# VHH binders against BTB/POZ and TAZ domain-containing protein 3 (BT3): the designs that were tried, part 4

Target 1, 364 residues: BTB/POZ and TAZ domain-containing protein 3 (BT3), of Arabidopsis thaliana (Mouse-ear cress) (q9syl0)
Amino acid sequence: MSSSTKNIPKPPPLPCITYQRFQSSTRKPSSLMRLVPKEALETWDKLFKEGSGADTYVETDNKSHFPAHSSVLAAASPVIATLLNQSRDKNGNTYLKIHGVPCEAVYMFIRFLYSSCYEEEEMKKFVLHLLVLSHCYSVPSLKRLCVEILDQGWINKENVIDVLQLARNCDVTRICFVCLSMVIKDFKSVSSTEGWKVMKRSNPLLEQELIEAVIESDSRKQERRRKLEEREVYLQLYEAMEALVHICREGCGTIGPRDKALKGSHTVCKFPACKGLEGALRHFLGCKSRASCSHCKRMWQLLQLHSCICDDSNSCKVSLCWNFKEKMKKLSKKEQSKWRLLVENIIRARNSLGPFSSRSSGLI

## First folded at step 18 (VHH; from J5 with T50Q)

Design L7
Fold by OpenDDE, look of step 18:
Structure L7 (fold): chain B 364 residues (1-364), chain A 120 residues (1-120)
Amino acid sequence: as target 1 above (364 residues)
Amino acid sequence: QLQLVESGGGLVQPGGSLRLSCAASGFTFDSYAMAWVRQPHGKGLEYIAQITWSGGWTYYSDSVKGRFTISRDNAKNTLYLQMNSLKPEDTAMYYCAKSSTGTPFIFQYKGQGTQVTVSS
């Protein structure tokens, strides 16, 4: 009965999701690689401008009539399709009325529906109008363009609150986040603006929301800072322990094991904490008041910490390692847990440096 | 009831100045974008200036840019239009306009207007 060891092919390596840090490459406004040939855009733009074969018209408040093609408009916007259908008279004629907006903005809007052509300066000028039109008439492509323009430095401290309100009304989440980010980044300045004052009166719920977001952001920043500081402390403790072991095993500077001749002062110690620890050890050995001395207390704590981490306490050259290990066994469970947690945190901090983080002691 | 009452219009010589006011009532003034619209005789409506809720952003038509200034006092529920360097072409009925609910910058409500006549 020949057990055919089915060679299960090794699963293909998980694609290294290279978290390419989206370096916000200042992508130059990448010329939106117009997937559409320029000639095609020109053709559509020409059709719009010339109005050849127009079967409908767009009416504005200035009584201007733009000839238009019902099929093109209906294809570009389902809302416009519905409006055109509703406007149909007995003769089959249709019209689109866009009122309440500057004629120029309407012109830009309709032109965009044909060819997606626009002038950059005009877009910046009418970006809020076009955002609203794109929202009202359900033109997602124009809405996206407006969002991009707004995200490219159009928003400032004076208009940020107004833009936020507009963005909320138009369901533009991205711009809401941009505005929120600006508020969080410079709350002091923004809260002093007329925009804030007006918003506070007209929409107190929004004020509360913004304030809460600022508080939360600050809390997160503080927590992050605290964690970094804690990590640093744990790393320092780790370094100190390494130095302690080095000094006790090999000797460093003026202090070393009794059984080894101190190799002369000329060897550059690789342990940055050795110099400080040497002094501390010297003090500890000479101190007559160890029980009341704060320096000695710290040394005791370091020795105790070492004993918690040391796997070979019976053969350890670190003084009192075995004694402390035995003492630790007699501690309360609560105290043992505290020391365990400390050791875990130190080990975690160490492991977070990765294999390559040789802290180059930059001797500057 | 929503009311927009324009005032400050009149006869002025070319190069002169006027300040229009619009008193708003019957709605929360600071919750709406506002605009000035003008209508020359026999012509359609021209949006000449717009202002956001707080005045954080303003729009001006090219025809009035650099000469006219839109402002608002939300505490007084009043919209203003400072018009400087007036020209005969500025002769029109001037209306205060309120944006629609839920659609900022779409202006559907207008006052009765105030006549501005620029003539030598």
Scores: ipSAE 0.839, ipTM 0.970, lowest interface PAE 0.5, mean pLDDT 87
Fold by OpenDDE, fold request of step 22:
Structure L7 (fold): chain B 364 residues (1-364), chain A 120 residues (1-120)
Amino acid sequence: as target 1 above (364 residues)
Amino acid sequence: QLQLVESGGGLVQPGGSLRLSCAASGFTFDSYAMAWVRQPHGKGLEYIAQITWSGGWTYYSDSVKGRFTISRDNAKNTLYLQMNSLKPEDTAMYYCAKSSTGTPFIFQYKGQGTQVTVSS
């Protein structure tokens, strides 16, 4: 009974989401070269302003009627198209009622549907109204513009929570993210605002979500910092070991191999850790209380660590390398595992510097 | 039942001040944006001031900007409008308005209103 080992095809490798570092090229918002000729925009803006040939009207709460073109409005918004159709009377006349917002906002909204023209200061003034209108009437282009304006410094610590709530209601994920980022960046200030207090009362779930996000962010930052610090320690250990080998093999400063004359101080040592290690070795060699001395203990540990990494302990010029290697064989499995892990971490840290990272020893 | 009850209106001389209040009930007040709307006799509704949930953002019409201040006390379920430097043109019925559910800054509900008359 020949068990045909069904070659289950290896699942295709998960697409490496190359987090392309979106280098935020601070490209100045290149003047979106309006691919649309200015004359065309002016024509549409004129059509809106003059209302020539209007076959419908927009009604606001102030009883103002803006003449409009049903075809233009219907083309700009599927929601408005539906509303116009529903409003059709027996004579075929249509109307659009936009109530509950300032008439100026409605005017801007309708103007935008024609020509996408707006005044910057007015847009900033009515950005929240226009965001809501763009959402309600399904005008993605206006919604994008509102999002851009909101993202350009419109949001501050006093309004961030309110804007967040509005953005959630309007399904604007980008602004939600911006607001969340602001909360995370300055939680202390934002949590002291009236916006936070009101939100806490009215929407405790949102508060919880925000707090969790802050905690998570902080945890990630702390973990990242810890890892960086650990990496730095491993790199320092590596550098120290290299310096140790250099000193023992070639000599550096006042310390060198017994079989070689110390070549005078004129050669610039390439090992940044040599100066410190030389001092440590000097201490170690002269210390009368090695068993109780913390500095000597550290040197012993470094020597032991070297022995763990050294591939040629029999010919190694580092003092006690062979002895430590033999001693390591007699250690418990648990202790051996600890040293192995340490070596692995050091090697990993080293390999992470890439070939070109000349650590300039900035003595700060 | 949702109720908005405006108060504080009356007769005032030009240059005078009034403080309007709107007592809200029958809904979660701090979950809605609020507005003051006025209607002069024979004219339509004008949104003169709006305030977000916490007051983190406010809107004022150009007609009242610098003279009127909208505020809210969420603990008291009350909306306020401080009106300073009143002008004859400010004569109107003043309404408190509540935003619609799910669509903030679209105001659908208003109270019975309070009359403000500015006359010498």
Scores: ipSAE 0.841, ipTM 0.971, lowest interface PAE 0.5, mean pLDDT 87
Fold by OpenDDE, look of step 19:
Structure L7 (fold): chain B 364 residues (1-364), chain A 120 residues (1-120)
Amino acid sequence: as target 1 above (364 residues)
Amino acid sequence: QLQLVESGGGLVQPGGSLRLSCAASGFTFDSYAMAWVRQPHGKGLEYIAQITWSGGWTYYSDSVKGRFTISRDNAKNTLYLQMNSLKPEDTAMYYCAKSSTGTPFIFQYKGQGTQVTVSS
């Protein structure tokens, strides 16, 4: 009974979703208005301004009444729809009361519900009021506009903490992030503001959250710096080792293999570390106190490191390579592990230099 | 009990200055935005000045912009309105107002008010 191993076809390679970084083209909010004919906007704006056929009114604290169309308001906001329905009297009349905010803000708000028209300077002036109104009455389009305005340099060191609190209350995560970023970027200045002092007293949990975010950010920055510095050290070690091999195998400058006459090859050495290493090798060869000399110790370490990386120690022209390899076999497991880790780190650092980084030194 | 007590109103000549104070009690003053609202006789309420929790942002109506200054001392639970270059049109009852819980910049609570009269 010959078990026919059904060759299950290999699943097709997952399409490389090239995450095209949607560069969020900061399309200026003015570009979205371009999708609606100007005449249409004017018609709606006129309807609002003239109030023709109004079946309801908006009441403000200043006892002003704006004629309005219940159908338009209800279509623009589900919250307003509910409020209008609740206000319906026996005669079928409805009204919308918007109290507690400046009449001008209410006017702008209602106008926006009709035509999305606004004056830029007025929007900047009433942006916080309109943000709150958009949140309370569930008008996402206005809320987005307010967020855009706030993100365009409206926030400063003096108001950042207050704006953060408002943004939190209105569930505006983008502005929360912007404010947080500002705090992290300039914590010293922001923490000295009256906004911070007041927040510390009124909302100590928020202070704690902000401080933790700053600490975390700094920690990440420090760690990144540390890793970069470490990487640089590993790269330097790598370069040194390459130079060592070059000098020992081919010769460079005044130092070369015993078996080859140093052909004064006027050829520009491709290894930047050769000059330094040549000096170090000369010292090492002439030093009478090698056991106590820090320079000699460093050279020994480099030779040992080379032996750890060298795959062909038997034919290697690097001095003592075979001897160090034999010595390494006799080291404790812990010490062997340390050297292994060092080698891995050097190799990793090297590999992180894309194939193109090595070529640029050759074209000069 | 929440209380807002306005003071500093009075009779002043045109071009004069007054400083209004509002003593707040019965709530965490520094947790709310505050405002000054005025009501001329026979007219509705006008929001003339607003201030955030720390004073990091302020609003002024065009009618008082450049003449009035809103400020707060959170340590004293007191809101202030410095009024300069007063005009007859500034004659009104002035109220201190507190924002609603959970809805900043929506003002629902006001004090008893202080009368400001600007006349020759």
Scores: ipSAE 0.839, ipTM 0.969, lowest interface PAE 0.5, mean pLDDT 87

Design L7
Fold by OpenDDE, look of step 21:
Structure L7 (fold): chain B 364 residues (1-364), chain A 120 residues (1-120)
Amino acid sequence: as target 1 above (364 residues)
Amino acid sequence: QLQLVESGGGLVQPGGSLRLSCAASGFTFDSYAMAWVRQPHGKGLEYIAQITWSGGWTYYSDSVKGRFTISRDNAKNTLYLQMNSLKPEDTAMYYCAKSSTGTPFIFQYKGQGTQVTVSS
C-alpha cells in the first residue's frame, strides 16, 4: 500500500508588497475641508449633551444610560443601525448596548457620532478603545482620527508591538506600517521589550514576519550602500581616465605629452585626479617589475579601460591605447563583455552626476 | 474551560493596601488584554484598569489613577492589581476580565470576583 505523499503545492509566495514609496504627494489638503461652522458643531454637541428629543438610549456596563437619537446613530454607523433595529421592542423602542469598555470611552464614542467633538487629552487616553469601537461599529471617520493620533508620537518602543497587534486586528494598515517602521528603525531596542518577548511566544508568525522585514530592510540598505560605493568607484575611474587623457594630451605637473615639451603652464589643473595619477604614472614608467607590481597592474587596467572607452585610438595620445584596443579584440567574448559592462557602469555613473559636469570630454 | 480566579480581597482600613491576583486558565493568557473591573454594591461595572498582552500599555480610570497598578505575569498566567491608599469608595467586588477574541479591549469575560471592603 504505497502511501502516495500528496505533494501539497507550496502556497504561492505572498506578493512582494513593493513598498512603493508613497511619495506623500503633499497634496495640499484641498482647502475644501468644509469648515463646519463652529455653531453647527455646538448645536450637535448640545443635542447630544442635552438629549432633547431622544428616542433611544445607549447602555454601558456601569448602568449608565445616554439618551440618544436613533436616527443620528443609525446614520453614523450601519452597524449601529442594524443593532438598533434588532433591539426594537413591541412598542417600537430601541436601545444600544455597548459593553466591555469604559463608560467614558462609550461616551466619547457616542459624542463623536453626533458632533465629532472630542477633548484631545481624552482622545489620547482612550485612543485604543476608540479605535476598536470605531472598527467594530464601522465608523471610518473616528477610525481615521484614531490613526492620526496614533501616528503623532503616541507609539513608543514599549507599546509598539501591542499597538501593532491591535492595528492588525482592526485592519489599520497605516499603523501597522508605522509600527513596522519603528521595529525596523530600532530593532535592538524593540526586540528587548516585553512586548517582543510576549509576541514571540503568543504569535511566532508575527515575529517571523517582523524579523524578515528587518532583514529585508537591512539588505536593502546594504545594497544601497554597495551601489553608492560602486558608483563612487566608477566615478573615480572616470576621473582617473580624464586625468590620464589630460596628462597625456596636455601634460600636467611633471609629466608632459610625448610629442610636446611640457609648457610650465602654472594653470591650476582642473582635474582632481591628476595629482594622484601623475604619481602613479611616474611609478609605472620607472618600475622595473611591472609584471608583479600591484601599482603597475592598476595602471595597466586603467590604460586598458581607457582604450575601451576611447573612440579615437589611432590618434589618441594616451600611451598604448591603440595596442590595448587591438588586444581587446582578441579577448574572449566573456572578457569583452566584462569590459563593456565596466564601461557602461562608468558611463552610467557619469551620467548620474547631471548636466553640470559639462566637461565635454571626448570620451564616448 | 476558561477560568479566571480572583484572590487577595478582604477587609482593609482606609489608607491600607491590597494586592489582588487573578489566576487565568483555559486560554492563552498572553494573547489577550486583561482588565480589572469593580462593581460596588448596587452599582454597575467600572473598568478601573486595563493592560495589554505585554503590558506595554495600561489604562487607569481617574478614580484609581496614581493609587492602583495593574500588572501581569504571563509566565504564571496571573494578573495583578496593586491597590494602595485605599478609600471607602473602593469597596466593591473586583473582577478580573478577559478581552474578547478578535476584539482587544472589549472585555466580555470576568471571573467570580473577590470582595474588597475598605472600612475603618
Scores: ipSAE 0.840, ipTM 0.970, lowest interface PAE 0.5, mean pLDDT 87
Fold by ESMFold2, fold request of step 22:
Structure L7 (fold): chain B 364 residues (1-364), chain A 120 residues (1-120)
Amino acid sequence: as target 1 above (364 residues)
Amino acid sequence: QLQLVESGGGLVQPGGSLRLSCAASGFTFDSYAMAWVRQPHGKGLEYIAQITWSGGWTYYSDSVKGRFTISRDNAKNTLYLQMNSLKPEDTAMYYCAKSSTGTPFIFQYKGQGTQVTVSS
């Protein structure tokens, strides 16, 4: 190589905000090669390790000092920018003091501010310390990395309650939701852990909050199931009403693939309820104890329902339509309202289907 | 009054074992992460072991991993450090530390410590 490479200025430090746009969703150094050359990353990491041109330093509990560059630290963290501006040692130099944590965690924290480089195993070892540091010093890119690590298999039933409390202290809503989801999904197992027992004694308000969330989640699941079951009933009623009109208007029997084999190439009936409904109607017309027959009650309800929506009361081909319309007029206003509400619900359920539903008859 | 009282230190041969205790009072013990911190003579602090509220997670420095075990008994408000396979470089004053209020894993130390000396 030429001797001119000795005078090439070192590149400026990579800002943490910009680095997050360069970094892929992976946690390996190889993800950096897509946006930033490996040599540039290595240069910034070397700058951190060697400290050439450092104008400040980071002090830890073990009396270690990391030489550092105030421009890099201040660009990475507004909290650090303020702290450096306010600090002066005996010689008038700025400094950053980070105490109360292992010096290895401080080293990894500062290294991340320069180059976003880290060793995967050490990151997992110090993830909780780094989460707290990222929160205290307002380094969102590191916080997001810690969240990704915690979200990918780090949390288990034995530590989920401890991690939940940490996530609340660090205002990490994504991890709070992950932990809450684990509690809701596996409440029996989580509630029997030592973490739950300790929380019950030391933080009973949180226990109450979690139990309420479990109950609310069960209630929502039950309400969603109930609504889906109710909507299915409404759709079956709609289909039965359409089939009733078809049977009365055309007199079509049930035609299926097996019937086509015996009766030639007849078109399959488009009304799936037609077979069952024709049998129910035949029973209804021949039953001598309709008032007490459980089989006939469904047919009575269907005929009453049809009469509520039929607009051709004098020429309707549906059996007894006029009789049920007259009966409807004689019901109490409360009973009339119940039938009208049912009709509205059936129409609403039918209209809410998309054109691609297996129960939909067309494209909208 | 918040108090942390370390005990169980002493003189032990290399390869020996020792169990440290820290009696805590004056605060809700099971609401805080706890740590053991040591200081060799004339040197800075080393955070050697840490444990969460319930013990659901522990941390060990590389210098003690596999040899030391941190544990807590929340019913007795007591923190423990079981030290096995002791080496001369483990000689230090050992302190019990409580996490800061609102910032877990930022630790303080409150006790006077207990001396551990490993010599042949």
Scores: ipSAE 0.726, ipTM 0.908, lowest interface PAE 1.3, mean pLDDT 81
Fold by ESMFold2, look of step 19:
Structure L7 (fold): chain B 364 residues (1-364), chain A 120 residues (1-120)
Amino acid sequence: as target 1 above (364 residues)
Amino acid sequence: QLQLVESGGGLVQPGGSLRLSCAASGFTFDSYAMAWVRQPHGKGLEYIAQITWSGGWTYYSDSVKGRFTISRDNAKNTLYLQMNSLKPEDTAMYYCAKSSTGTPFIFQYKGQGTQVTVSS
């Protein structure tokens, strides 16, 4: 009738079309990043607090009642819409019964349905209750807010296992991965907690899942570390070859071609491997038993490696390059293939450097 | 058959202490969050303390925070409430509650309760 129609809630404000649509495609907006004018939120929050024109109520365990508007509640939650259609009290009024939670959590839940307003410290206090309520009543916006709060330092080693089990119960995949990440990062500390002990007894399948995840993560880290160490060796070999060519063409420190002026050991060289090569090259040049000498082995391998990379068309300044090219031809085909593969790996490691890499050769 | 049996209530002076116990049976105790709920005479229920499966998280209402401590012994299937610095306003029937399956922070209370009276 005409008196009842004047008591209906104000219509919801229209969403901001341009900014929110584009933002949702790139990131999850926070509860404080809203495209609705502040005065519209204040209007709905005022309606919630004053209850003017309320046609229903929310009942809590303490028998207190929140006046409410069935159209607002039903629009916010399809589950609530169904529950309101099925309810009648002794006086014929519809109602929504929410029992089993603190009335403060119910108040915050219903307030959020109207206006998305909340006090941050109280929200952190009740975040678990509100997550469960948002799941039970299908309120995705509140669920996302609770997830954001949990992801911002709420979870610690003492509660991570309890929160993980909660996140699985509420189908919150993002929090499940956050918890799993914490378990993996600090497994020793987490596995010593009371939460782990209880889970080991009550849910051994989950313990098995977590242990398997930790083992898999550790295996992958070890394999990545091995690959990085291998790549570092290839880059060091490349740097050594560059330094060898530099010494043989131009000289460096106290060693180099007879027809070049040497700058002495006090001059800063731009080739990082030159200092390491000076002694090895001096020993190699003077050693009488090179083929069997352990000190010469590194130089022999470096010269052989250089000969595999060096262009055939040019006269090479690296000592013995031609000799090693001839020696390479006499090796078995299997051994030649091993050297070629090593060269490919070294070049691939060198080529993976960008122009802004912190590791740069002095070769120009 | 699910049972929650509260005990440890009684008469105490203001400023005194009590320890309530709740013996649980008929369900897997360490799979559920637990709570203490009180009802003063003629008034509704107040959820005063809650504890997760392992105790990794606890909740206290503002009316009892700092004075009451909830704890659980999963080996004995028992929930506890240590009540210190008791006030006349704490006079109530105290109930033990178990969380629902799949909704660990929505609680059912199931016991008959134990009376706590704080008076001179």
Scores: ipSAE 0.735, ipTM 0.912, lowest interface PAE 1.3, mean pLDDT 81

